Miniprotein binders against q5jf28. Designs and how they scored, part 2

Target 1, 318 residues: q5jf28
Amino acid sequence: MERERLIKTVEAILRGAGYRVARLDLKGSCFDLVASRLFLLLFIKATVNIDTITEEQAEDLKRLAKFFKASPLIVGLRSKSGELEEGVVYERFGIYALRPETLYDALLNNELPAVFAERGGLYVRINGELLRELREKHGYSVNELAQLLGVSRKSLLNYERGEQAVSLDVAIQLEEIFDEALAEPIDILRAKVEADLNVKPETPLEREVFERLKKLGLGLVKVKKAPFNAISTEDDIRLLTGIDERKTRSTIKRAEMVAEVGRIVNSGGVFILEKTKAEVVSEVPLIPKESLEEVKDADELIELIDKLKKEIKEKLFS

## First folded at step 12 (miniprotein)

Design q1
Fold by OpenDDE base, fold request of step 14:
Structure q1 (fold): chain B 318 residues (1-318), chain A 120 residues (1-120)
Amino acid sequence: as target 1 above (318 residues)
Amino acid sequence: DPELREARDLLSQAITLMHEAVRLLQEALRTGDSSLLEEAADLMTEALHIVQRAIELAQSTGSDDRAIRRLKFAIMLMRLAILIAREAMETGDPELVDLALDLLEWAYEMIQEALEILSK
C-alpha cells in the first residue's frame, strides 16, 4: 500500500462518516488531512510507517490540535516492529496512532478501540471501581482474585484504583470471570494533547512580521510544518498566515491549501511577503509587509483583506 | 476442498461484478450521468455480499490468513466506495466519483491477490 492510497482511504472514511475534509498535497507537513463534523475537529497525519513522523512534525501537529481544540491522529499500516494490528491504539510523541480499519470502526460503526500497545505488549484500561464491585459481589478477596488471574495482590489493587493498565490476557480473563465488559474505550476523537504555543519565528522576515502583527494586537502561534507559517489570532479573528520573501509556485500552492484548510477550521488566510504586489490566490490575499504599516489594528487588517478580495472579484467578473 | 473451490468461484464472480462497476464509474466520470453511479453502487453491494460469503468459506477451510486479511480490507474499501458513490450521486462532484473509482480499483486488486493466494 502506498501513501497516496492510504490518504485516499482515510479521506473516504472521514467523508463516509459525514466529515467535511480538506486533503493536503504537501510533503513534510505535520498533517495530510483536516476534518470537521459538528464539534469534532481532526488533524490527521497519514504515513505508511508511523515511525517516520519526526518530533518536529509531531510537535506542530499537537500545537495545531491544542490551538483549535482538535484531536491529532496518526494513521498508518506498520511500525519498526512490524504491521499494526486492527483495534489497537499505538502512540508516537503523545499522539494516538492507528490503522485505517480502527478509524473506520470508530467513525462508521461507533466502536472505539480499547486495546493499546506499550513496550511490545497489549494492554487495556479497566474501570477499577467496577472491578472492585464485581470482585466483592462474587465474594473474592483481593488475594483470591489475584491468584486466579496470576497477578500480584499489589497489581490487582492498582487495577482497582485505575493506577495501572491491565494486560489484554488478564482483561479477557476478568471479562470471562464476571461476564461483563470492563475495558474502557479510548476516545481517539477527543484526545487532549499538550503543546508549547510560544515557538519563536525562525527567519528575520518572520521576526519582523511577528513583531508588526503583535503591534496590531494579534497573538501568534508559530507552525513550522504546514502550508502556513503561523496562526494570527485576536478574539474571534483567526488567520492562517503565510510568510514568504517572494511569490513562488510554492506560495501559490500553499495559499490554495490555506483556503481549503481555512474552510474546515473556520479561519481566514493571508500571505505576507517581503516583496510583492497585492493579489489574491484562491480567496487568500498576498500582501506586501509594508501594508502592515498602513493598518492600525487587527480590524483594519481584516478590512484590508476583505477589500482586496472584493476588488479582485470585481475585476474578474467585469 | 469443495468449500475452497466454492470460495474461489465466488471471488471470480465478485471480480466480474466489480469490473463492470469500474466501467460504470469511468463512464459516469466521462458523461456526468448520475444514474450510472446508482447502478455501480448496486453492483458493488452485490459483490460485497459475495466476498463476505467467500471469507466465511475460506475461514472454515483454514485458508491462508493473508488472503482473508486482503478480503476483509477489500470489503472496507468496497463499503467506502459505495458510500462515496452515493454522495457523488447527490452532489454531482466528479472528484468523489474519482475517489470511489480509486477505492474500487484497489479493492479489485486486493481480491485478485487473495484469489491467487487461495489458488496455490
Scores: ipSAE 0.791, ipTM 0.921, lowest interface PAE 0.6, mean pLDDT 93
Fold by OpenDDE base, fold request of step 14:
Structure q1 (fold): chain B 318 residues (1-318), chain A 120 residues (1-120)
Amino acid sequence: as target 1 above (318 residues)
Amino acid sequence: DPELREARDLLSQAITLMHEAVRLLQEALRTGDSSLLEEAADLMTEALHIVQRAIELAQSTGSDDRAIRRLKFAIMLMRLAILIAREAMETGDPELVDLALDLLEWAYEMIQEALEILSK
């Protein structure tokens, strides 16, 4: 119950902020929501406890974010240490984690969080140049201000250089002394993450399909924890690619999710099966792997996909 | 504490309004009558203001932070429910009505829990 309510809350925040949203009902997925607005794309894992995300999920979430030039986010309520604080940015596996309220403020109030949690403390990054200017303007020496703050001269110099984060308490004191905001906001909407895009296929069928798609000119990014198995790409062509042995109820549900995700990330969808008849589920073609032998390149594959989509529309309206 | 008593009374009033708003959203889902969404949004707005006042009073008395956090979270949910309900009026999308309803029901539960905490 609580997880579903959390997902719905995050969905509502995104919708309220004017994002187009796709929600996924897939256990074990590295993301539960994908959302787009203008040039912003978000992949969001919603989990009540942010410490339940696995490294594998986090890696795939970062992989998707890197590939699509999106920001990954974890939205949750608590950690192993207790409830998350509002306005505080946490981190898991190099991904920002925050409460729904913090996301609400960022998206609906245009208030980016400035406070982050590290090693059991709260910290802020300060505009060090502004701090120096304010210090000099108010006539404080480095030693006088450091003494007033209860910090070392070296620490204050590191703050002015932007080389060291400031404790929240010291940041509050600085803002009180100067009557000016010094805290640098954390751009959670444009987080840059590193990820390995060169993950190998896991199954013999995936290996076979990957080799065939590569022969068609497609680059492949393996994803483990998504409704699709890979992203197939060539220039402007992007296909969320499912790979299954046979059509199952899971295949259908994942194809539906791929259609929804595809609309948000401006990507097509296809499922390649070892054994199937060509069909379309929620505008996502399910094709036998042998159909990849009938096409010469990626463009012909797209043409095949589009043809299958058209033929089904014609059958539904005829 | 008279302020804490007033806060509890306000929360009880908000609960009543929210219960009616839930009913209206449920009826809107059943009938497709968009006019019920507007009425629900108005009730939610009134309830929101009442809960805000209750938070102010609870804070002034040094009340349990757990209650205050629940009330603040409920306010967020109510704001979202209002936004989504208004969008549903424009689009006619029943999924948005369902979403607004779910948010409002959760806000309702949060306020009830907060009231229980403040009543101990």
Scores: ipSAE 0.802, ipTM 0.925, lowest interface PAE 0.6, mean pLDDT 93
Fold by ESMFold2, look of step 12:
Structure q1 (fold): chain B 318 residues (1-318), chain A 120 residues (1-120)
Amino acid sequence: as target 1 above (318 residues)
Amino acid sequence: DPELREARDLLSQAITLMHEAVRLLQEALRTGDSSLLEEAADLMTEALHIVQRAIELAQSTGSDDRAIRRLKFAIMLMRLAILIAREAMETGDPELVDLALDLLEWAYEMIQEALEILSK
């Protein structure tokens, strides 16, 4: 019940900030919400305890974020070591993790966080060049300021060169001494992550479908923890691509989610099945794998998809 | 401590207003009467300001940070509930009324927990 409340709170924050939002109802997914506003795109995993996100989920979240040029986020309330602090950015698997209040401040108050957690405590990155200028203006030698702060001369030089973050206590002392903003905010809305987009198919059917899609000129980004199996792409074509043996209740639910996600990320959807008649579920075509042999390139696949959607709509409204 | 007693009294008052706001949201969902959403938003706004005053008083007494954190979290939830309730009025979407209700109920629980902490 606390996780569902967290997801709803994040949805409300996003809506309040003017984002279009899709919320997933899929246990085990690498994200629970995807949201867009102007040129910003966020993929968010909501977990009460941020240490419960798995490496597999985190890798897929990073793959989606990298492909869509989105910022991945984990939103949570606590970790294995206790409650998360408001205004502090944590990190898991290279993904920023933070409390909903921190997200609220960033989106609704335009107040990005500046404090991050690492081994040993809380830290702040500072404008090292400005620090040096302020020190010199106030007449401190490097050694004098280091002694005042209780840090080594080497540490102070590293701060001024931008090579080392300061502890939160030192950041507070610096602000008291110089009465100037030295902290550099953390841009959680445009975080960039590294991910390996070349993941191999998990089943013989996936391998066969991926090879056929590649022959059509489509690139593929495989994911394991999403309502789709891959993203198929070429130029400005993007297809959230599902693969199943046959249509099941799970297939229908996944197609519905693909439609919702597609609306937010401006992407089409398709399911390729080993056994099916061509049909459309929730604006997402379900086609047999043999249909991929009937087209010669990605543009013709899109035309087939559009034709099927048009034909089904005509029958429904005739 | 008179200031701490005043903070607790303010939180009790806010709880009363929020309980009425919950009732109004539930009735709006049942009846479809959007004027009840506006009345609920007004009550939530009043309760929000009362909670803000209670935080100021509790902080001046050196009160437990756990209570203050809960109250600040509740304020965030109440602000969101107000925003969502107003979107529900504009769109007529009953799912947004449900969302506002869920947010307000969590805020209510946070305030109750803070009041319990401050009463020890």
Scores: ipSAE 0.840, ipTM 0.939, lowest interface PAE 0.5, mean pLDDT 91
Fold by OpenDDE base, fold request of step 14:
Structure q1 (fold): chain B 318 residues (1-318), chain A 120 residues (1-120)
Amino acid sequence: as target 1 above (318 residues)
Amino acid sequence: DPELREARDLLSQAITLMHEAVRLLQEALRTGDSSLLEEAADLMTEALHIVQRAIELAQSTGSDDRAIRRLKFAIMLMRLAILIAREAMETGDPELVDLALDLLEWAYEMIQEALEILSK
């Protein structure tokens, strides 16, 4: 399967599950899809080989996920070690990675995966309290059950405490012995990730713009591998912020993508340029950096953005 | 093996139905006639059931896992194409018709590849 087919497959899975979806046509982006349904928000990187994601992309993906309280996912078909298995959760840079089929089952069948890959083996987390109760109910001592499973007494005690994952083979044996499901599902739709939100601007123009936006009361989250350069935030205000030297075809395309992403993540968009006339592209204002000196705070900046959107609608329909 | 022959015959029937569904989706995309989407969804549903039966037969014969995996993936694509085609019928969004068409064409390719593997 090609990358484009993979992206379209993931899009179809999300749409089929009733998500609102924005697809990005941006090479090197940390995500290819963003999707929302009710209280769930997903940022998805689609890549045929999950080992092709860079650390920089992964950090930006986690940063976006943390900021928006979303789950980051990698969807792929293979790794360096071979083809990915269906129903198995992999991990790259602290991000869950899975096959399209696994995502299909989770979203359309409400079947979360329980098996995860670690160190070349397959493992399951089990309900340790339930394991203990079942062991005691069936009259097994810790030593007797550990011997039956071929594990150490210490390992079995760690399973019952939930401190250690169980190998898939041992998990299957436990379910066969007790005739009960012990596997805990992995909530791939609510993955919690850590990320540094305090990344410095990379260019002199970004530094200047960041300093000005901070003077307006805005917090800034730098993002490197997205159609925008930062997220500007104050209380309920969230702006996907592009920063460019000049208007290019790339600026226009990124502004269109920012509009689409913004609709999914309930955020506005703005592009701040070193040199431009004020204009709007797909409801995203392109403003000169000097316009930031004309506003006193974040609210006045939003008012300026809304005014520009209105004025252009009036010109297009007049 | 008679079961393997039956599986191949079923896949050939599914391919015929899928080809007609592709034609209907292409016509729907050209004309905007949403009634063609329901007809395409019905044909895809019939083809899906046929492919499921072919998988069962191929599994019973111990056929190549590569063929079975392709058929299972094709089933997923067909299910998605049906869902997307029905959504397109409700919304009138031509981008969804195009997406359903792409998914169905890919399922068709995968079934052809599986049939080739099962014919060696």
Scores: ipSAE 0.782, ipTM 0.919, lowest interface PAE 0.6, mean pLDDT 93

Design q1
Fold by ESMFold2, fold request of step 14:
Structure q1 (fold): chain B 318 residues (1-318), chain A 120 residues (1-120)
Amino acid sequence: as target 1 above (318 residues)
Amino acid sequence: DPELREARDLLSQAITLMHEAVRLLQEALRTGDSSLLEEAADLMTEALHIVQRAIELAQSTGSDDRAIRRLKFAIMLMRLAILIAREAMETGDPELVDLALDLLEWAYEMIQEALEILSK
C-alpha cells in the first residue's frame, strides 16, 4: 500500500511539473513510471526500500535509459540503513536514488540536489575555480583557509582543482565564510548510465523470434523486467516488442502498458505470439510468429502493423 | 507548553478542513460537479497554511523531529493534491480526482500520526 502511494506521489510530482506520464502496474517491472517533457525523458522505479531493487531490474532500467537517452531514477523512502534524507542523492547499481521530496524540489522548485551519500558520510562537489577566486579575493592563502576549515593544504588544493568533493560540514562552512553558492548540482534529469546491451533470449520462442527479426534487419535490445521483451530497432523504427506463447490476460495487460509507454517514448508496439489470430489491443498488434516470414524487411513489418491497425478500425466502425 | 498545545489545536483544525475536502472530492467524483473541486482546493489551501503555522510552533518547542518530518511530508502531498485537483477542474478527468483524493488521504494520515506523536 505504501508503494502504491509512493508511485502516485511521483506521478503527481511529474504532472505538476508538466510531464506527460505513463504509470505501469506490472509486478517486478524495472520501472513504474515513464515521463517526458520537452527534451527530458525519465524512467523511474519507485520502491519504499531502495535496497529491494534487484540487479536484474537495475540493469534493465539502465538498458532502457541508455537506449532512449533517458535519465533513470529510483525514488524511495528508506534504505537498509534507515530513512533516506531529503536533498541527498544515493546510488544503487549506478542509478541515482532519492526521496520524493528531493524530486519535488528539483522539478517544481528548480532546485537540483547537490549533496550525495558516499561511504563515510555526506559530500558535495564544489566549483573549485570559484573557490580559488573567492579565497584570493578575501585575502586567504591556501594554508590559512585550510587551517580555518580544519583540512589539509593538499585537500584544499584538490578542492580548488575540482579533484575532490568536500564533506557536507566543510561545504556549509565555505558558504558561511564566503556567502556564495559553491555547490555543484547533481543533474538527476540528465544522468548518463552505462549498460550492457548483450542479453540473451530467455526462451526458445524468444530466440526464434529474435532470429527472424534480425533477418528483417532489426536490431534487438533485450529486457527481462518490462511489459515488453525487447526493443526492435532500425533507423527511425522503434518497436516495443512483446513475445508470448498465446494471448492471456497478462498478454492483454502488457499490450495496454506497451501502448502507454510507446506514447511517452514515441515508439510503436507489437506482440508476436506462438499461437494467435491477428488482432489489435490498444493500438498494439498481436500477430502470429509466421507473419514475420511474410515480410521481407523492417519497412514491410511496419506496413503490416499499420495495415492491421487500419483493418481493425474499419471493422469496428463499419 | 502553551505553544505545543496551540500547535496540536491547529492540527486538529487542519484535520477538520481536510475531512471536508475529502468529502467534496468524493462528491465531485460522483457527480462531476467541478465547482466542488475548487471548493476542495480552497479548503486544502487553508489547511496547508494551518499546518505550516503548527510546524513553526512545534519547532519552537523542540518537538520530536519525527512529527515535524511527517508534517512537512504532508505539506508536500497537500500541495500536490491542490495542483492535481486544479488540473482535474481544467480537464474534467475523474482519474485526476481519484489521484488528488489518494494524495490527500495519505497527507491526512501523516498529520494524524504527527498529532499523536505531539500528544505524548
Scores: ipSAE 0.851, ipTM 0.944, lowest interface PAE 0.5, mean pLDDT 91
Fold by ESMFold2, fold request of step 14:
Structure q1 (fold): chain B 318 residues (1-318), chain A 120 residues (1-120)
Amino acid sequence: as target 1 above (318 residues)
Amino acid sequence: DPELREARDLLSQAITLMHEAVRLLQEALRTGDSSLLEEAADLMTEALHIVQRAIELAQSTGSDDRAIRRLKFAIMLMRLAILIAREAMETGDPELVDLALDLLEWAYEMIQEALEILSK
């Protein structure tokens, strides 16, 4: 119940900040929300305890973020070490993690966080060049300022070179001494991530479908923890691709989610089934895998998808 | 401490207003009457300001940080509930009414917990 409340709170923050939002209702998914505003795109996993996110979920979240040029985020309330602090950025698997209040401040008050947590305490990255300029302008030697701050001369040189973050206490002292903003914000809205896109199919059906899609000229980014199994892509084509053996109530629900996510990330959707009649659910075609043998390339696949959507719409509205 | 007693009295007043706002949102869900959303937003706004005053008083007394954190979290939830209720009025979307209700209910619980903490 607390996780559902957290997801709804994050949705409200995003909506309040003017984002278009899709919320997922899928247990175990690598993200719970995807949101877009202008040129910003966020994939968000909401979890009460940020240490419960799995490596598989985190890697898939990073794969989606890398592919869509989005910022991945974890929003939570606690860690195994206790409550998360407002205004502090944590990190799990290379993904920023933070409280909903911190997200609220970033999006609704335009106040990006600057403090991050490491083993040893809270830290701030500062503008080292500006620090050097301020120190010299105020007539401090490196040794004099280091003594005033209670840090080593080597540490101060590293701060000025941008090679080391300062403790929160030192950051506060510096801003008191120089009466200047030295803290550099953490751009949680444009985070860069690294991800391994070389993921193997999970089932024989997936392998078969992926091989057929590759023969059509589509590249594939496999994901394990999403309402779709992969992103099929070639140039301007982007297709959130689901794979099931047959149509079930779960298939219908996932197709609805794929439609909503697709609207946010400007991508089409398709489900490829082992056994089915061609049909459309929420603007997402469900086609038999044999249909992939009837087209020669990605463009023809898109034409087939578009024709099916038109034919189904004509029957429903005629 | 008279300031702590005043803070608790303010929180009790906010709880009363929020209970009425919850009832209005529930009625709006049942009836589809968007004018009830406007009334709920007005009550939520009044309650929000009362909670802000209560926080100021509680902080001046050196009150338990656990209570203050809950009240601040509740304020965020209430601000969001007001924003979502306004979006629901503009769009007519009952799912947004339900979202506003869920946010307000959580805020209500956080305020009740804070009041319990301040009452020892």
Scores: ipSAE 0.860, ipTM 0.946, lowest interface PAE 0.5, mean pLDDT 91

